VH-VL binders against q8ixk2r445to577. Designs and how they scored, part 303

Target 1, 133 residues: q8ixk2r445to577
Amino acid sequence: FFGMLQNKGLTDYCFDYNPPDENQIVGHQVILYLCHGMGQNQFFEYTSQKEIRYNTHQPEGCIAVEAGMDTLIMHLCEETAPENQKFILQEDGSLFHEQSKKCVQAARKESSDSFVPLLRDCTNSDHQKWFFK
Below, E stands for the ipSAE of ESMFold2; O stands for the ipSAE of OpenDDE; V2 stands for 0.75 times the mean of E and O plus 0.25 times the DockQ between their complexes.

## First folded at step 15 (VH-VL)

Design d21 (framework fv_axatilimab; at its last look DockQ between E and O 0.90; V2 from the best seeds 0.73)
Fold by OpenDDE, second read of step 15:
Structure d21 (fold): chain C 133 residues (1-133), chain A 120 residues (1-120), chain B 107 residues (1-107)
Amino acid sequence: as target 1 above (133 residues)
Amino acid sequence: EVTLKESGPALVKPTQTLTLTCTFSGFSLSTYGMGVGWIRQPPGKALEWLANIYWDDDKYYNPSLKNRLTISKDTSKNQVVLTMTNMDPVDTATYYCARLRYGDYYFDYWGQGTMVTVSS
Amino acid sequence: DIQMTQSPSSLSASVGDRVTITCRASQDISKYLAWYQQKPGKAPKLLIYDASELQSGVPSRFSGSGSGTDYTLTISSLQPEDFATYYCQQHYDWPYTFGGGTKVEIK
């Protein structure tokens, strides 16, 4: 699967990554933004290694969850996907993080116009449902 | 088990400052994402959000009351304190503290509430 | 600020009845809507969040639905312990705001 990763509950919002330096793409948080399909900021790939890859430059970036955190941060992809980069996109649309045993949920930053994906306990919330478009 | 309990004066005179303390257990404000908020409810009226404080000491206030409100925490004591200046009879209400999580912003556990009457 | 309007303000019902309460937001809140139950002299209790997700321990007779600006709380079969006041709250944007409440009384 590849393309825009769109949320069901937060209508018209997609995974978005825009690093300050296009030549150094790791270390920043993945956010949610209105789906526009322009450029490479909203293009992601779900791989057979259960990675969510950001394919803009080499080396490629992979979404990871750091220990004790509930945010999605861009790391470098590895030959063998590390445990903190493994996700299961299930048939019902839930995006499950294997290591934390949490699901990715669309959430809002307080006092901000920004939205972010956060790890939460798995529910049937539409905010935890995702699909590639 | 998560519990919260409000404490403070039941009676405050007009123009005085109200100080309320929320003591909680079952969670910690040292935990990433955790927050505590204050909500009040005048007798027979609806609920009104007042302020939030989070694990990282980030604070948010109701814009209509911001200049009168101060929220703080003592993580070691599992306490959150709310101060409200220049109290008026219109501020008579039951005041609740409740737990919330950053990114969720609904309140999953509430204290029993403490009634505060503003009267001369 | 986002305004939340509940309807009706009060209703009378009997045990076993299907009860429906409506909450309308002044703008699209993208299903970031919570429902609370409050009994006299007690604190509010969270029932539903994210428009349709039941809080742990809440009976299945409670359900939430809706999208955009319009949301509904439904009690499929009213029980004696369900007579209370219900409030909606948007958790979409700061400052967080509550509806005016709906009192469910015994007929």
Scores: ipSAE 0.841, ipTM 0.939, lowest interface PAE 0.6, mean pLDDT 95
Fold by ESMFold2, look of step 15:
Structure d21 (fold): chain C 133 residues (1-133), chain A 120 residues (1-120), chain B 107 residues (1-107)
Amino acid sequence: as target 1 above (133 residues)
Amino acid sequence: EVTLKESGPALVKPTQTLTLTCTFSGFSLSTYGMGVGWIRQPPGKALEWLANIYWDDDKYYNPSLKNRLTISKDTSKNQVVLTMTNMDPVDTATYYCARLRYGDYYFDYWGQGTMVTVSS
Amino acid sequence: DIQMTQSPSSLSASVGDRVTITCRASQDISKYLAWYQQKPGKAPKLLIYDASELQSGVPSRFSGSGSGTDYTLTISSLQPEDFATYYCQQHYDWPYTFGGGTKVEIK
């Protein structure tokens, strides 16, 4: 799948990546932002290696979760996807992170207008449901 | 088992500073994402959120009370402390501490509460 | 601040009755809503979060629904231990605010 990755419960919000340095895409947090499809920040590819790729830049970025953390951070893609970069987008819309066995959920950063994807125990919450537009 | 317990004075005079301690067990504020918040309930009235503190020492306050509240933690003692300055009779309430995770902003385990009366 | 309006303020019911309590937010809160039960002299107990997700250990007779600004807590068959005051809380935006409560009393 390729396009904007949208949240069901937090309607009209999409995965968005806007690193402060356009020439250094590694190490920053993925956010959620109102879906707009402009400026290449919201286009992601779900690959056969179970990666969520940010491929509008070179070198390409892949979403990862570092051990013990719950935030989604941009790493460089590798020839063989590392375990911390593998997600399963299930038929019910849940986005399962294989290594942690947790699901991606939409949550607000406290005292902020910003929302972010975070890992949580899997539930049936619409905040844990995602689809490509 | 997760437990929290509030302690502090039952009676405070107007203008004094209230200091409340939350002592908890069954979880730690060394755990990524964990937090403790304070909520109060005046007699017969609705609950009011006061403040949250998280594992990374980030602190958040109800804007209506921000200039009166200070929250701190001692992770090794499993304690969180709330200080509220310039107490007034309208601040008479039961004060609760409760557990949350960053991002969730609802409280899954609560202490039993401590009643604080503000009177001359 | 997001105002939470609960209705009714109180109700009388018998064991076995279906009880419905409503909560309205002053703006869309995108299903970031929790329900709590509070018995006299006790702390609140979390029942439901994310509008419809049942907290672990809560009986299945409790359920939540709603979207946008309008939310409902339902008790499908009231039990003796369910006579209490119920509060909604939005967990969408700070400050996190609570409804005024609904007292469920013995008829």
Scores: ipSAE 0.683, ipTM 0.903, lowest interface PAE 1.7, mean pLDDT 92
ESMFold2 (binder alone), look of step 15: mean pLDDT 93; pTM 0.944
OpenDDE, look of step 15: ipSAE 0.655; ipTM 0.898

Design d22 (framework fv_axatilimab; at its last look DockQ between E and O 0.90; V2 from the best seeds 0.84)
Fold by OpenDDE, look of step 15:
Structure d22 (fold): chain C 133 residues (1-133), chain A 120 residues (1-120), chain B 107 residues (1-107)
Amino acid sequence: as target 1 above (133 residues)
Amino acid sequence: EVTLKESGPALVKPTQTLTLTCTFSGFSLSTYGMGVGWIRQPPGKALEWLANIYWDDDKYYNPSLKNRLTISKDTSKNQVVLTMTNMDPVDTATYYCARLRYGDYYFDYWGQGTMVTVSS
Amino acid sequence: DIQMTQSPSSLSASVGDRVTITCRASQDISKYLAWYQQKPGKAPKLLIYDASELQSGVPSRFSGSGSGTDYTLTISSLQPEDFATYYCQQFYDWPYTFGGGTKVEIK
């Protein structure tokens, strides 16, 4: 699966990554932004290694969750996917993070117009449903 | 078990400052993502959000009351304090503190509330 | 600020009745909505979050639905303990706002 990763509940919002430096793409938080499909900031790939890969840049980035955190941070992809980079995109649209045993949920940043994907306990909320478009 | 309890004066004079304390148990504001908010409800009226404070000391206020509100925490005591200046009879209400989580801005556990009357 | 309009403001019903309460937001709030129950002299109790997720411990006769600007709380079969005032709350945008409430009274 590849393309824009769009949220079901938060209508018209997609995974978005815009690193300040295109030559150094790691270390920043993945956010949610209006789906526009323009450029390379909203193109992701779900791989057979259970990675959510940001492959429009070289070296390629993979979404990871750092210890003790609930945010999605871009790391470099590795030959063997580390545990903190493994996700299961299920048929029902839930995006499950294996290591934390939590689901990715679209959430609002308080007092801002920004949204972010956060790890939460898994529910049937449409905010935890994702699909590639 | 999560519990919250509000404490403070039941009566405040106009122009005086209200200080309310929320004492909670069953969770900690040292825990990542945890927050406590204040909500008030005038008699027979709807609920109004006042302020939030989180584990990292991040604070948010209702814009309509921002200049009058100050929220703070003492993590070691499991307490959150709300101060509201220049009280007016219109501020008469039951004041609640409640738990929330950053990113989940609904309140899953509430205190019993404390009635505050502003009168001369 | 996002305005939340509940309807009706009050209703009378009997035990066993199906009760429907509506909450309309002034703009699309993308299912970032919660429902609360409040009994006289008591604090609000969370019933539903994310428009349709039932809070733990809440009876299954309560359900939430809706999208965009229109949301509904349904009690499939009203029980004696369900007579109370219900509030919706949006948490899509800051500041968070509540509906005006719906009082469910015994007929």
Scores: ipSAE 0.907, ipTM 0.956, lowest interface PAE 0.5, mean pLDDT 96
Fold by ESMFold2, look of step 15:
Structure d22 (fold): chain C 133 residues (1-133), chain A 120 residues (1-120), chain B 107 residues (1-107)
Amino acid sequence: as target 1 above (133 residues)
Amino acid sequence: EVTLKESGPALVKPTQTLTLTCTFSGFSLSTYGMGVGWIRQPPGKALEWLANIYWDDDKYYNPSLKNRLTISKDTSKNQVVLTMTNMDPVDTATYYCARLRYGDYYFDYWGQGTMVTVSS
Amino acid sequence: DIQMTQSPSSLSASVGDRVTITCRASQDISKYLAWYQQKPGKAPKLLIYDASELQSGVPSRFSGSGSGTDYTLTISSLQPEDFATYYCQQFYDWPYTFGGGTKVEIK
């Protein structure tokens, strides 16, 4: 799949990556932002290796979750996808992180105008359902 | 088993500072993503959120009361403390502490509550 | 602040009745809504989160639904232990605000 990865429950919000240094794409958090389809910040590729790639730049970025954390952070993609970069986009729309056995959920940052994807125990909540458009 | 318990004075005079302590067990604020919040309920009335504190010591306050509230934690003692300045009879309420996770701003376990009366 | 309006403010019902309680938000809250049960002299108990997800240990006769500004809590067959006051709470935006409550009484 390639395109904008949208949340079902938090309507019109998409995965977005906007690193402060355009030449340094590693180490920053993925956010959710209003879907707009402009520029390259909201285009991701879901690969056969179960990666979510930000591949509009070189070197390519892959979304990862570090052990014990629940935030989605950009790492460099590797030839063989590491376990912490593997997500299963299931037919029901849930986005399952294999290593942690948790699902990606849309949540507001506390007392902020910003939304972010976070890992949570898997539920049937529409906030844990995602699709490409 | 997750439990929380509020402690503090039952009676406070106007203008005094209220200090409430939440002591909990069955979870720790050393655990990533965990938090404790305070909610109050005047007799016979709706609940009002006051403040949240999280494992990383980030603190958040209801904007209508932010100048009067201070929240802090002692992770090793499993305690959270709320201080509320300049108490007024309208602040008479049952005060609850409750558990939440960052991102999920609802409360899954609550203390029994402590009634605080501000004398007239 | 997002205002949460519950209706009815009270109702009388018999054991076995189907009970529906509504909650309206002053703006779209995108299913960031929780329901609580509170008995006199006791703390609230979480029933439903994310508008429709049942909290662990809550009986399946409780269900939640809704989207946008309008949400409902349904008790499919009222039991003696269900006589209480029910509150909704939005957690879409701070401050997190609660409805005024719906008291369910024995008929």
Scores: ipSAE 0.745, ipTM 0.910, lowest interface PAE 1.3, mean pLDDT 92
ESMFold2 (binder alone), look of step 15: mean pLDDT 93; pTM 0.940
OpenDDE, second read of step 15: ipSAE 0.026; ipTM 0.707

Design d23 (framework fv_axatilimab; at its last look DockQ between E and O 0.93; V2 from the best seeds 0.00; counts 0 for: pae E 2.1 > 2)
Fold by ESMFold2, look of step 15:
Formats: C-alpha cells, structure tokens, sequence
Structure d23 (fold): chain C 133 residues (1-133), chain A 120 residues (1-120), chain B 107 residues (1-107)
C-alpha cells in the first residue's frame, strides 16, 4: 500500500513526518496530523517486508520502535528489515508491531495540542484501527 | 494485585497546608509510561481531577488549582505526595489517588479515598 | 475546558430493565471517553474506556457507544448491584473533566 495512513477513531488524522532538517530524516518521532495530502509529510509505503517507509526523500526512512520505548521513531531502512521495523497491518485495521506484540494507537500528548502514534496492548478500540487513503 | 492507599490528616484548619501520601503496590513508577493522579470529590458532588505525576517526573496540574498544588514521588518507596496550600472549607472532600498510563488519561485502579474536612 | 453534561441526573429503574445514560461534551472528543461506577462510600470503578471498550472484569451487560459529542452507557439488564452513580470522563484534552453524574435508583 502507498498513501496516507489514517486513523479510524481519531477522525481525519494521518501519520505525518516533519523532520526539522530536510537533509537529516532519522531520529525524530512520527506524529499524527490532520490529513491533507499536500507535500511529502503524509505519504508512506507499506512494503512486502512489513516496513512503513518514508520514501519520498533520499535516504529512505523506516518507522521503528526502540527497545523499552512505545514511540514510533524514524530510522534508516536496511536491506533486510530489522525486527523493530516490522509492522503487520491486519485485516481488521489493527497495526501490529511484531517484535513487541503491541498495536499502534492514536494518543494525546498530555497538556499539548498534538497527537502521536504509540504502542499499546492490542484492543478493539477504533484508536487502534488504521487504513490507507 | 494493584492497590493504592491514601493517608493524611482527616481535619485541617482554613489556611493550613494539606499533605497527602499515596502508597501503592503491584506496579512501579520506574515502569515506562506509568503514572499516578489525584482526584477529589466534595460530599455529594462530582469528581474533580487535581494532578498527575509520571515515571519520568513530568507533572500536570488542574489549572484552576495550579498555584496551590505540588505533586512529587519517591519511586523507591512506591509513594506519591500531594500538597495543597491555603485550604478553605470548599476544599472539604474525599481525596483519591489512582493509577493511569501516559496517553491513556483514564484511571484504572483507585485507592479507597481519604476524607478531609476543612473547618475551624 | 471541555464541559461534560450527563442526562438524566437521576433515574429510577427496576431489576431487569434496560438503562441508558447519556453524556454530552461541549466539543468533539473523538471517542476519548471513559465511564465509571461509584457506589455510596466507595471509590469509583472504571467500567469502559475509549467510549466502548470494557475494562477487565466488567460484566458484558455494560456497553458504551457514541461518537463526536454524544455518548451513551447502556446496562442491558439491570442487576441489584448496578444501583449506583455513574460518571463519564473525557480524556481528549487537558484538563480531563468529569460529568456531573447519573444516579440510578431502585424503582
């Protein structure tokens, strides 16, 4: 799949990546922003290796979760996808992180205007349901 | 088994400072994302959120009470402390501590509560 | 602050009745809503989170629904232990606020 990865429960919010340095795309957190489809920030590719790629820029980035964390961070893609970069987009819309056995959920940052994807124990919440648009 | 228990004085005088301690077991504030909050309930009234503290020592206060509240933790003792200054009879309430997780701002386990009466 | 308005403030019902309690937010809260049960002299108990997800150990006769600004808690067949006060809480935006409560009493 390629396009905007939208949340079902947090209506009209999509994965968004806005690195502060156009030429340094690694090490920053993926956020959720109102879906708009303009520019390069909201387009991701779901690959046969179960990666979520930010590939509208070179070098390509792959979404990862670092050990002990629950936030989604941009890493460089590798020839063979590391386990922490593998996500299963299931038929029910859940986005399962294989290594941690957790699902991606739309969550509010405390005392802020922003939302972020975070790993949580898998539930049937619409906040854990995602689809490409 | 997750448990929380509030302790502190049952009676305070107006203008005094209230200090409440939440002692808990079955979880730790060293665990990523874990937090404890304080909620109060005046007799016969609705619940009011007061403050949260998280594993990383981030702290959040109800803005209507921010200048009166201080929250702190001692992770090694499994304790969270709430201090509320300049108590007034309107602050008479049952005070609860409860567990939450950062990002999931609802309280899944509550202490039994402690009644605090503010009067002369 | 997001204001949460519960209706009714109280109701009387018989064992076996279907009971519906409503909660309205002053703005869209995108299903970031929890329901609590509180019996006299006791702490609140979480029933439902994310508008419709049952907390572990909560009987299946409890269900939650709704979207946008309007949410409901339904008890499909009221039991004697369900006579209590019920509160909604939004967790969409800080500060997180509670409804005024709905007292469910024996008819």
Amino acid sequence: as target 1 above (133 residues)
Amino acid sequence: EVTLKESGPALVKPTQTLTLTCTFSGFSLSTYGMGVGWIRQPPGKALEWLANIYWDDDKYYNPSLKNRLTISKDTSKNQVVLTMTNMDPVDTATYYCARLRYGDYYFDYWGQGTMVTVSS
Amino acid sequence: DIQMTQSPSSLSASVGDRVTITCRASQDISKYLAWYQQKPGKAPKLLIYDASELQSGVPSRFSGSGSGTDYTLTISSLQPEDFATYYCQQNYDWPYTFGGGTKVEIK
Scores: ipSAE 0.592, ipTM 0.876, lowest interface PAE 2.1, mean pLDDT 91
Fold by OpenDDE, look of step 15:
Structure d23 (fold): chain C 133 residues (1-133), chain A 120 residues (1-120), chain B 107 residues (1-107)
Amino acid sequence: as target 1 above (133 residues)
Amino acid sequence: EVTLKESGPALVKPTQTLTLTCTFSGFSLSTYGMGVGWIRQPPGKALEWLANIYWDDDKYYNPSLKNRLTISKDTSKNQVVLTMTNMDPVDTATYYCARLRYGDYYFDYWGQGTMVTVSS
Amino acid sequence: DIQMTQSPSSLSASVGDRVTITCRASQDISKYLAWYQQKPGKAPKLLIYDASELQSGVPSRFSGSGSGTDYTLTISSLQPEDFATYYCQQNYDWPYTFGGGTKVEIK
């Protein structure tokens, strides 16, 4: 699966990553932004290694969750996907993070008009449903 | 078990400052994502959000009352304090503190509330 | 600010009745909506979040639905303990706002 990763509940919002430096793509938080499909910021791939890969740049980035955090941070992809980079995209649209045993949910940042994907206990909320478009 | 309890004066004179304290248990404001908010409700009327404070000391206020509100926390005591200046009879209400989580912004546990009457 | 309009402001019903309460937002809030129950002299109690997710411990006769600007709280079979005032709250945009409430009283 590849393309824009769109949320079902938060209508018209997609995974978005725009690093300040295209030559240094890791270490920043993945956000949600209106789906536009333009450029490189909203193209992701779900791989057979259970990665959510940001492959429009080299070296390629993979979404990871750091210890003690609930945010999605871009790391470099590895030959073998580390545990904190493994996600299961279920048939029902839920995006399950294996290591934390939590689901990715579209949430708002109170300090801004931005939305972000956060780890939450898994529910049937449409805010936890995702699909590639 | 999560519990919250409001404390403060039941009567305040106009123009005086209201200070309310929320004492809670069953969770900590040292925990990532945790927050405490204040909500008030005039007699027979709807609920109005006042302010939030989070584990990282980030604070948010209702814009209509921002200049009158100050929220602070003492994590070691599991307490959150709300001050509201220049009180007016229109501010008469039951004041609640409640728990919320950053990113959720709904309130899953509430105190029983404390009635505050503003009168000369 | 996002305005939340509840309807009706009050209704009379009997035990066993199906009760429906509506909440309309002034703009699309993308299911970022919570429902609360408040009994006289008591604090509000969270019933539903994310428009349709039942809070732990809440009876299954309560359900939430809706999208965009229009949302509904349904009590499939009203019980004696359900007579109360219900409020919706949007958590889509700051500042958070509540509906005006719907009082469910005994017929």
Scores: ipSAE 0.900, ipTM 0.953, lowest interface PAE 0.5, mean pLDDT 96
ESMFold2 (binder alone), look of step 15: mean pLDDT 93; pTM 0.936
OpenDDE, second read of step 15: ipSAE 0.015; ipTM 0.636

Design d24 (framework fv_axatilimab; at its last look DockQ between E and O 0.79; V2 from the best seeds 0.00; counts 0 for: pae O 5.3 > 2)
Fold by ESMFold2, look of step 15:
Structure d24 (fold): chain C 133 residues (1-133), chain A 120 residues (1-120), chain B 107 residues (1-107)
Amino acid sequence: as target 1 above (133 residues)
Amino acid sequence: EVTLKESGPALVKPTQTLTLTCTFSGFSLSTYGMGVGWIRQPPGKALEWLANIYWDDDKYYNPSLKNRLTISKDTSKNQVVLTMTNMDPVDTATYYCARLRYGDYYFDYWGQGTMVTVSS
Amino acid sequence: DIQMTQSPSSLSASVGDRVTITCRASQDISKYLAWYQQKPGKAPKLLIYDASELQSGVPSRFSGSGSGTDYTLTISSLQPEDFATYYCQQEYDWPYTFGGGTKVEIK
């Protein structure tokens, strides 16, 4: 799939990545922002290797979760996808991170206007349901 | 399994500072994402959120009370402490501590509550 | 601050009745809504989070629904232990605010 990855419960919010250095895209957190479809920040590809790929620049970025963390951050894609970069997008919309055995959930940063995707125990919450638009 | 219990004075005079301690078991604030919050309930009235503290020592306060509240923790003792300055009779309430996780702003386990009366 | 309005403030019902309680937010809270039960002299108990998710150990006769500004707690068949006051709480933005409560009384 290719497009904007939208949350079912947090209506009209999409995965968004806006790295401060367009030539070095790794190490920053993926956020959720109002879906707009303009520019390159909200377009992701879900690949046959189960990657969520951000490829608007070279080198290409893939979403990852580091051990013991719950935030989604950008790493470089590799020839064979590392386990921490693999997400299973289920038919019911759940986005499962197999290595951690957690699901991606839309959450607000406390005392902030910002939302972010975070890993949480899997539930049936619409905040854990995602689809490409 | 998970329990929380509030302790502190039952009676405080106007203008004094209230100090409340939450002692808990069945979880730890060394666990990533864990937090404890304070909520109060005046007799017969709605609940009011006061403050949260998290495993990483981040602290968040109700803006209407920010200059009066201080929250701290002692992870090794499984304790969280709330202080509230300049108490007034309108602050008479039952005070609860409760558990939450960062990003999940609902409280899944609550202490029994402690009644604090402010009287002159 | 997001104001939470509960309705009704009180109701009387019999064991076996279907009970519906509503909670209205002053703005869209995107299903970030919890429900609590509170019995006299006791602390609130979490029933439902994220508008519709049952907390562990809560009977399936409790259900939550809603979106946008309007949310509902339903008890499908009222039991003797369900007579209590129920509160909603928005999880959406600080300060986290609670509804005024709905007291469910035995008829």
Scores: ipSAE 0.690, ipTM 0.901, lowest interface PAE 1.5, mean pLDDT 92
Fold by OpenDDE, look of step 15:
Structure d24 (fold): chain C 133 residues (1-133), chain A 120 residues (1-120), chain B 107 residues (1-107)
Amino acid sequence: as target 1 above (133 residues)
Amino acid sequence: EVTLKESGPALVKPTQTLTLTCTFSGFSLSTYGMGVGWIRQPPGKALEWLANIYWDDDKYYNPSLKNRLTISKDTSKNQVVLTMTNMDPVDTATYYCARLRYGDYYFDYWGQGTMVTVSS
Amino acid sequence: DIQMTQSPSSLSASVGDRVTITCRASQDISKYLAWYQQKPGKAPKLLIYDASELQSGVPSRFSGSGSGTDYTLTISSLQPEDFATYYCQQEYDWPYTFGGGTKVEIK
């Protein structure tokens, strides 16, 4: 699966990543932004290694969850996907992080106009459902 | 067990400053995602959100009252303080503090509230 | 600010009745909506979050539905302890705003 990763509950919002430096793409938080499909910021791929890959840049980035955190941070992809980069995109749209045993939920950030994907206990909320568009 | 309790004066004179303290247990504002908010309710009326503060000291205020409100936290004491200046009889209400989780920002635990009367 | 309009402001019902309360937002709030129950002299209690998620410990007779601007709280079979005032609240934008409340009274 590839393309925009859109949230069901938070209508018209997609995964978005815009690193300050195109040559250093890691270490920043993945956010949610209105789906526009333009450029490289909203293109992701779900791979057979259970990665959510940001492959519009080289080297490629993979979404990871750091220890003790609820946020999604961009790391470099590895030959073998590390445990903190493994997600299961279920048929029902839930995005499950294997290591934390939590689900990715669309949530508010520090601004009323900003949203982010955060790890939360898994529920049936549409805010925890995602699909590629 | 999560608990919150409001404390402060029951009576405030007009133009004076109200200081309320929320003391909580069962969670910490040093924990990522944790937050505490204040909500008030005039007698027989609806609820009104006042302010939120989060673990990272991020603060949000009701725009209609923001010039009068200051929210702060003492993580070591598990306390959140709300200050409201220039009190008026219209500010008479039960004031609640409640817990919220960042990104899951609903108020899931509430204090019992403290009644504040503004009168000369 | 996002305006939350509840209807009705009050209703009378009997034990066993199906009760429906509606909440309309002035704009799309993308299911960032909660329902609270408040009994006299008590603090509000969270019932529903994310429009339809039941808070832990809340009886299954409570349910929430809706999307966009229109949301509904339903009590499938009203119990004696359910007579209270109910509020909706949006969490989509600052400031957080509550509905005017719906008082469920005994018929």
Scores: ipSAE 0.027, ipTM 0.680, lowest interface PAE 5.3, mean pLDDT 92
ESMFold2 (binder alone), look of step 15: mean pLDDT 93; pTM 0.937
OpenDDE, second read of step 15: ipSAE 0.018; ipTM 0.650

